VH-VL binders against Probable complex I intermediate-associated protein 30. Designs and how they scored, part 33

Target 1, 227 residues: Probable complex I intermediate-associated protein 30, of Arabidopsis thaliana (Mouse-ear cress) (q9lqi7)
Amino acid sequence: MSRFRSLLQASVNATKKALTWNVEEWVPPAEKHIFKFHSKEDLKKWHLYSDSEYGGLSSASLEIPDKGDGSDCTGVFSGNLSVDLSEGSKWNISRSGFCGMRSKKFDGFIDLDGYDAIALRIRGDGRCYISTIYTENWVNSPGQSEDNSWQAFVFAPKDSWYTAKIPLARYLPTWRGNVIDVEMEMNPGRVLGMSLSVNAEGGAVGAKSGAGDFRVEIDWIKALRLP
Short names: E, the ipSAE of ESMFold2; O, the ipSAE of OpenDDE; V2, 0.75 times the mean of E and O plus 0.25 times the DockQ between their complexes.

## First folded at step 18 (VH-VL; framework fv_ifinatamab)

Design r2 (from q6 with heavy chain T28I, light chain S30D; at its last look DockQ between E and O 0.58; V2 from the best seeds 0.00; counts 0 for: loop humanness VH .304 < .308)
Fold by ESMFold2, look of step 18:
Structure r2 (fold): chain C 227 residues (1-227), chain A 123 residues (1-123), chain B 106 residues (1-106)
Amino acid sequence: as target 1 above (227 residues)
Amino acid sequence: QVQLVQSGAEVKKPGSSVKVSCKASGYIFDHYYMHWVRQAPGQGLEWMGYINPWSGGTKYNEKFKGRVTITADESTSTAYMELSSLRSEDTAVYYCARDLWYDYGTYPAFDVWGQGTLVTVSS
Amino acid sequence: EIVLTQSPATLSLSPGERATLSCRASSSVDYMHWYQQKPGQAPRPLIYEASNRFTGIPARFSGSGSGTDFTLTISSLEPEDFAVYYCQQYSSTPLTFGQGTKVEIK
């Protein structure tokens, strides 16, 4: 009977252990840091792109400014939007008027289930930017691992720090930058990465638009559970 | 300059598998989707699927019934296509082709193609 | 799945003549692309999104159409234009090609 008693005790201990960790993981925090832009190491999580890959003349950078005043540094995404095309010839599609920054894919994914907004702390130039979230699909075809993109505008007010809070519900499903006419839900439990981009084509009425310089300082990106 | 260089021709027996490589150079590898397209002798073009090298996300033509696996290695800028359970009708030239992935201004067309890899399946 | 039907299967024409190639989709297509292929070579991109030439494609190549009916026109055939031409849609997966139109001399 001694072997039987030991097996019963092991089963009870395993059940007890499983139940005890559930308490701390039941409710997510009110906010979750996704990205910080406080050091050059933080910026290594991002890659830049522009229409220069397709014969355009736009340029972009992401830098931490050198400051000697003891202030905390923030990342600066900046550059020039051009609607011009290079005069050289290549066997390529020609496009102009855009720049962006896309994160490296997360190691695995991040889980934003239980959060209802993305927040960006920014100091901008009066332009509208595009926030993009990349997720795994809710349901994949057998033998596949598909992903989705989701986009929303974010206004970057000139010269003052602003926290843009974008409900996840405002993000629209997109394919190659175009909103698609499909009823689908974002999979917030499997976020693969994010991007921030800017186009020379206009945004909201009253926002700065067109070719020319762009600049937005970024402190951080978080997920929020709104009250 | 932008180039896609594929591995050499293969001769395979029915029931085996083949893995074709496509090494990219001259551009940022994870900025573009990589597609695979095949062409049987005297036949037209047949799309097999793609991979997003940034995410590893894939999509396949369902006609291959799970026999196709597309992978990418960002560190070597190389995409791979593996076709299993080979049959004689799988004899074809296999191409990789580049397709831009950006949040705006992308075009879903193949602007650069590999040179092709002949896979012959014979008993 | 969107089926692309090209016609005619073969065009026999002389250099200097105008070639008109048709591609009909089984349902409406937002994106139609055209490729040229010569024997033993990979396809060459010609036209994207129905009417835009890829960089470096000569002006004699033009495309038109929308919805389900698309055409590729070669205004004055050059000797190097005798090849097989494919249309391709990518409005949704699976991506499909037409069966091809061969443009040949005579």
Scores: ipSAE 0.597, ipTM 0.775, lowest interface PAE 1.6, mean pLDDT 84
Fold by OpenDDE, look of step 18:
Structure r2 (fold): chain C 227 residues (1-227), chain A 123 residues (1-123), chain B 106 residues (1-106)
Amino acid sequence: as target 1 above (227 residues)
Amino acid sequence: QVQLVQSGAEVKKPGSSVKVSCKASGYIFDHYYMHWVRQAPGQGLEWMGYINPWSGGTKYNEKFKGRVTITADESTSTAYMELSSLRSEDTAVYYCARDLWYDYGTYPAFDVWGQGTLVTVSS
Amino acid sequence: EIVLTQSPATLSLSPGERATLSCRASSSVDYMHWYQQKPGQAPRPLIYEASNRFTGIPARFSGSGSGTDFTLTISSLEPEDFAVYYCQQYSSTPLTFGQGTKVEIK
């Protein structure tokens, strides 16, 4: 009778040891840094694009201005939105007036699993900008590498630093800049890159819109866990 | 000037593989999808797949049952299409064509085409 | 996949005549494009999104349609317009082309 009890106890202890796999639920940090805009090297991680690539006249720049005051250097995304078309336009497009900056593809993926929002520390011009997250979609195309884009508006108040927090749930699936009505969920664990863009049509009631100059200063982009 | 320049004609045996190149110039390579389209002699156009040079993401026509592989080299602005297990029916002119990717005010059309590459599969 | 059916298969006309080409989709299409192809050449883009001409395309070319029915019209055929025309959908993958309409000289 004694030997059977010892084997059961050993099995229970082995199972308890196996169950006390402290799956230390790797709780991701409350904040995850994604991008900084503090150096020229940081800016090299971004590419600019505009409607000029297909006949528009909008222009953009991404720079770190020399403030001369010893203050922390931040990136400035600025330019001019034009709704006019060049005479040599390849496209008879009806809509122009947009600029954007897109990150280089990440080495691998940025894993936003466990995070609730994207945060941008920005000082804007009163315009509404568009934050885009690019992900690898596995839901709609099993076995194929398909890129999905997700967009959300971000208001950039004029003349004041503001931390805009965009819940991941507010990002809408888009295709070619249009929100699409699809039952699709973002895979935040497979983020390929991000973009920030602006257009003359605007994005929010009360925000500055239309053709003309735009400017937004950017300190950083982070992922946040919301309390 | 925006151009897509493809590699030269190929003659292949059945069961072999062919790799066609498409070199892009005059534009930002990773701002456009690169598509591959083929045309059998006297036939219509058939889409094979595309690559996003920025992400490396690809989508294929399932008709090719995994025989097609599309790759891109950003450093050389060159896209490649490899077709394996070649059959006589794969004899065609193969085209690369670009499609603007950006998310605003863009049109999903093939605005620039390569000159085509003839691939002949014969015993 | 979305099947595109072009009609007629062949259109024999004389210079100066009006050409009407049809493209019917098996399901609704949001993005329909038209291409011209001459013998021994790559396709050339003509119309994007049903009705917009690419730059450099003559005004005699026009596109119309929505949903499942699309039309390319050449108001007055020029000698250089005799070619094969393809419609193409970009609404869903796989991307598909029509079988083509050959416009030939009568």
Scores: ipSAE 0.815, ipTM 0.889, lowest interface PAE 0.8, mean pLDDT 90
ESMFold2 (binder alone), look of step 18: mean pLDDT 90; pTM 0.936

Design r3 (from q6 with light chain Y31W; at its last look DockQ between E and O 0.49; V2 from the best seeds 0.64)
Fold by ESMFold2, look of step 18:
Structure r3 (fold): chain C 227 residues (1-227), chain A 123 residues (1-123), chain B 106 residues (1-106)
Amino acid sequence: as target 1 above (227 residues)
Amino acid sequence: QVQLVQSGAEVKKPGSSVKVSCKASGYTFDHYYMHWVRQAPGQGLEWMGYINPWSGGTKYNEKFKGRVTITADESTSTAYMELSSLRSEDTAVYYCARDLWYDYGTYPAFDVWGQGTLVTVSS
Amino acid sequence: EIVLTQSPATLSLSPGERATLSCRASSSVSWMHWYQQKPGQAPRPLIYEASNRFTGIPARFSGSGSGTDFTLTISSLEPEDFAVYYCQQYSSTPLTFGQGTKVEIK
């Protein structure tokens, strides 16, 4: 049994070593940090938007709460959702009831091939948020450089830290927030950027919805290779 | 406040190319798609394509068969449309027009247009 | 490609009359937009999403319709309303415009 165990272990070790060496540069880590929300520098990767660009009255902010000892806290995406429209607005088109944060476009792209899910570490308000991933298309038509958006709901439980794990396969292809009725697959090897948004319409049954304040703390966003 | 100002009129010979600029001001440039629409003398409007200045991603009307190239320069808030292999049929006024990029429940509608650029293709 | 057919091609009317402009799509369109254009000018936005007026558009302009049939109505024509009107959609690629309806003084 001793000799058998030695031979079995040596066989496994040789196989593992060969696979590790040949594949090391191809196999992604189990986790990949995409965003951190620990400093004001981290937050510079994000731009806010709201229906105020459409004559609405919603407001948003993304800030790191100050601590007296100078330590960083987590980022806070917060604001107010309003379904009202500004009276006598200069805006040509009026829509209301939404806010969001969109990352700056990545320098080039991020390669998430080999990952199965997006994970967000959040402490929320009981609302559903929308996670959006922007990618290049798998195949572009000649002379075109097309991109696509992919969306999934993210539930943010009230007052407790939660790691939301969203399989990439759960993201639906969208155009201007409208689900596209076609068979498409995300190109995870060419991710251009991401966004997180919230609207008064809500999402999942039982989640907080409607006009009013919103608040979600965000620690980080990662890609995961699920076990 | 919101304004799209295009480059001046051009006269071109068949077979050459033209590049029209559209300088945006008064809004966040990469929050809006920029479209190009042309209009031949006495005729209707024809969509050429758009660019998303945030990504550089484009979509073109296939009828132009790769002759149109739309680009954007974020640092100058300027979009460009280049049309190559010009023909007399390309004589038109070329407009830039913006529409809001948002990933929640909207459809393209052009709220602000440039003043137009006349391109004349003459032998 | 969705083809938008506007009718009539020309509408000759007097100030004070009601103008009714039609836009028919070759297949269903979720939303239709309308523009006004005068000679030498860029198109002016009028109606978005079938029935909503852009800011500053007078109440005499109204839009209606769904599916494949859309209408722009000018309840009482003013002298400045004599122009060409275009409908526009982008429910599918490519974005298309109707060929225009010219509203001119009788």
Scores: ipSAE 0.586, ipTM 0.773, lowest interface PAE 1.9, mean pLDDT 83
Fold by OpenDDE, look of step 18:
Structure r3 (fold): chain C 227 residues (1-227), chain A 123 residues (1-123), chain B 106 residues (1-106)
Amino acid sequence: as target 1 above (227 residues)
Amino acid sequence: QVQLVQSGAEVKKPGSSVKVSCKASGYTFDHYYMHWVRQAPGQGLEWMGYINPWSGGTKYNEKFKGRVTITADESTSTAYMELSSLRSEDTAVYYCARDLWYDYGTYPAFDVWGQGTLVTVSS
Amino acid sequence: EIVLTQSPATLSLSPGERATLSCRASSSVSWMHWYQQKPGQAPRPLIYEASNRFTGIPARFSGSGSGTDFTLTISSLEPEDFAVYYCQQYSSTPLTFGQGTKVEIK
């Protein structure tokens, strides 16, 4: 009778040890830094694009201005939105006035699992910008590495630093700049990159819109866990 | 000038593989998808797949049953299409064509094409 | 997949005549494009998004249509217009082309 009890106790202890795998639920940090805009090296992680690639006349720059006042250096995404087309335009497009900056692809993926929002520390011009998250599509294209884009508007108040928080749930699936009506969820664990863009059409009621100069200063982009 | 320059003609045996290259110039390579389209002699156009050079993401026509592999090298602005297990029916001119990727005001059309690469599969 | 059916298969016309090419999709298409191909050449883009001409495309070329029915029209055929024309959809993968319409000289 005694040997059977010892084996049962050993099995229970082994199971308890297996169950006390303190899956220390790796609780991700409350904040995850994604991008900084404090050095020229930081800016090299981004590429600029505009409608000039397809016949528009919009232009953009990403720079760290020398403030000379010893203040912290931040990146400035600025330029001019034009709704005009060049005479030599390859495209008879109806929509111009678009500029953006896109990150280089991450080495691997940024894992945003466990995070609730994207946060941008920005000082804007009163325009509404578009935040885009690019993810690997695993839901709709099993076995194929198709990319998805997700977009949300971000308002950049004029002349004041503001931390814009965009819940991940507010990002809408897009294709070629259009919101698509698909039953698809973002896979935040497979983020390939991000972009920030602006267009002359605007994005929010009350925000500055139209052709002309745009400017947004960017300190950082983070992922946040919301309380 | 924007152009796509493809590798030269290939003659292959059945069961072998062919890899065709497409070198891009005159534009930012990773701003455009690169598509591959083939055309059998006297036939229409058939889409094979595309790659996003920025992400490396690919989409294939399932008709090729996994025989197609599309890759891109950003450092050389070159896209590649490899077709394995070649058959006589794979005899065709293969084209690369670009498509703008960016998500605003763009129209998903093939605006620039390579000159084509003839691949002949013969015993 | 979306099947594109072009008609007619062959259109025999004389220079100066009007050419009307049809492309019918098996399902609704949001982005339809047209290409021209001459013998021994790569396809050339003509029309994007049903009705927009690429730069350098003569005004005699026009596109129309929506949903499942699309049309390419050449108002007055020039000698250089005798070629094969393809419609192409970019609404869903796999991307598909029509079988082509050959416009030939009568």
Scores: ipSAE 0.794, ipTM 0.883, lowest interface PAE 0.9, mean pLDDT 90
ESMFold2 (binder alone), look of step 18: mean pLDDT 91; pTM 0.935

Design r4 (from q6 with light chain L95Y; at its last look DockQ between E and O 0.48; V2 from the best seeds 0.63)
Fold by OpenDDE, look of step 20:
Structure r4 (fold): chain C 227 residues (1-227), chain A 123 residues (1-123), chain B 106 residues (1-106)
Amino acid sequence: as target 1 above (227 residues)
Amino acid sequence: QVQLVQSGAEVKKPGSSVKVSCKASGYTFDHYYMHWVRQAPGQGLEWMGYINPWSGGTKYNEKFKGRVTITADESTSTAYMELSSLRSEDTAVYYCARDLWYDYGTYPAFDVWGQGTLVTVSS
Amino acid sequence: EIVLTQSPATLSLSPGERATLSCRASSSVSYMHWYQQKPGQAPRPLIYEASNRFTGIPARFSGSGSGTDFTLTISSLEPEDFAVYYCQQYSSTPYTFGQGTKVEIK
């Protein structure tokens, strides 16, 4: 019984073993933790920005208040939205009243592939905030590491903890804060970072809007698989 | 004061590479795109590409066919432009210029420029 | 790419005269900017988004236009205004500049 048959059977068995790679569909966990806001170290992962960089007078802070009561400390993103302009601004801007917090660059990518939504555990002030996801969409720009921004509104109810769930499909492609009419798909597997921002113009009917103080407490940000 | 300071003039041979630096000061480096624009002697301005220092994301003018590489070092607030396979036609003053990239109310214009770096490609 | 055509190539005028510079785009542009460049210097931003002056730019400079046709106007030329002016589009990559208009003293 010739040595050739044994080699063929070994090759077939090797190919069968290669094909029985149980594509165990690596179903991602139902929840993926992305950010926590429970420590000063957690907050160092974020940078603040406002319209003050280009002529506005809005200001923001990200802090963990010392509650003194031993309760779980959460991050507080707060500040003041001003629609006034600085007299020394280089820009003759028509719109002001904007603050945001943006995550630092990740070492690599946050992989949201297989997830359906972003969830934020927040306690707000009745304003509508803007969630932004930044991605590297190589599909849309082959050979270039172009960044894309995707935005969705998130309502933060006043004085109550709320888990806002934002389907990834609700995120719209944006450029410079404006929704753009492009046929683009988010590449959730290559998330570069996220931001949470607020502006005086508002984002939803019935939400608090306008100049003035804003405040939102943030517990965590997760990715969710929806049933 | 907001300032972009570029490296000094370079003289290069054809086929070689040049790397020009642009050091930023007086502002948050990763809040602005850094663009590179060149100008051949007596000619107009030509956009080469940009980098987002925050993400490292880049976009290039396809005209350069992959010869240009833009990088950024956040720790030193310095952007770099490397141009390879130099030709005589690459003789130009190279400029860095910043552009604010915030997601609200920003205008996509080059509001601050470096002083320029002359790169001469000669045999 | 969007091609920007500036006209005239050269504008010879005297101090005090009005200068009108044109920039025409090959396709519609949402973001048009103007820069001034003097010999041996980097470009200086003048106008952003067609009609907005940067801070510190004298009121004699004005921009107008939309779509494919844009204009930079200098109402009364000062000696320091003799330079090359470039329009730039930031609507699509590659970002492009016009070939420039040289405003020179007559």
Scores: ipSAE 0.829, ipTM 0.890, lowest interface PAE 0.8, mean pLDDT 91
Fold by ESMFold2, look of step 18:
Structure r4 (fold): chain C 227 residues (1-227), chain A 123 residues (1-123), chain B 106 residues (1-106)
Amino acid sequence: as target 1 above (227 residues)
Amino acid sequence: QVQLVQSGAEVKKPGSSVKVSCKASGYTFDHYYMHWVRQAPGQGLEWMGYINPWSGGTKYNEKFKGRVTITADESTSTAYMELSSLRSEDTAVYYCARDLWYDYGTYPAFDVWGQGTLVTVSS
Amino acid sequence: EIVLTQSPATLSLSPGERATLSCRASSSVSYMHWYQQKPGQAPRPLIYEASNRFTGIPARFSGSGSGTDFTLTISSLEPEDFAVYYCQQYSSTPYTFGQGTKVEIK
């Protein structure tokens, strides 16, 4: 008789585990890791670019410090912003110098629909950087397969680690770096890749701007469900 | 240094299709959009569409009613344009042309063009 | 679709003369570019965003205008400048070109 009660309790426990498992799988985690910057392998997911493709003189690097002791490392995005042009440039760049790092396109996409913000753990130089998200369009006309870019400023405080949390709603639609004056809605369920960039023109009032060195250390990039 | 080299001239029958290649060299292929522009003999220039080689995203001129397909192969730095259901009016020189893609304000213009590919549609 | 209308269709001039080419858009455009094309060649970029010369383009080429009215000026024609010139808008798809202005030797 006592065995029957034990069997009944085991059945109840199994049912509770099944229900708990369903709830946990249905609710997205509070954080979703997108990028880490802890090893040279992590950095292979990124390509650098700059105005040097147009004969500008800006330079950039993305590297992990060469520590050999097994301590934790972070990626360093650094370089020099120049508004000068080389001889033989075939393009008159009227905008200030710029550098950026763009991820390789994700294999397929990532789905951020259940998340509210992008978080970057950074230690910067007091400049504003630009975070860019690339997505598929919500809808396309028949026979089209467009994508969109979305940009937001990221302030990188000087010399202290900071977690910048940027609501997805703050990202503005852009076309080749210019804000588009149309009503558009980001498709967070179909993210294709990301970038982080910096320019001599600056961005936010009070932030460091102008030509010269730039440096930001990056620990990770995540998506967050804000409380 | 920077160069776009297109495949050779083709002669096609009405109702068939043609696929023109455009091999890029001397620059980072997925940093630039690739456009296709055609020019009928003695006529002006007509934009057909583009591809973003990084994403595979495309935009087409709806005038072609779905007859155009543009693709890119990053491993060979080559873009392709396929035009189907050919008509005699499709006789033209077809050009590829690159266009900047950056996250910070640039001047979007076609700075480098391929040499052109003559496609003749006749029975 | 933004229609670009170039005028004149043909401009017959002698070396040393000033050429003025017009391009009118059916609606306002932010990105107007100019190209030169010689027979058997692909178009050559000259001017971007209405007034900025591509590097290597001689100072005798200049562009001006905004909104719907744009002008390409060649201050003193050289023998190599006799060609067809196209304006192009890059403000909205489908991107469009003008029909061309042929600058020919008188």
Scores: ipSAE 0.622, ipTM 0.780, lowest interface PAE 1.5, mean pLDDT 84
ESMFold2 (binder alone), look of step 18: mean pLDDT 90; pTM 0.924
OpenDDE, look of step 18: ipSAE 0.804; ipTM 0.885
ESMFold2, look of step 20: ipSAE 0.536; ipTM 0.754
ESMFold2 (binder alone), look of step 20: mean pLDDT 90; pTM 0.929

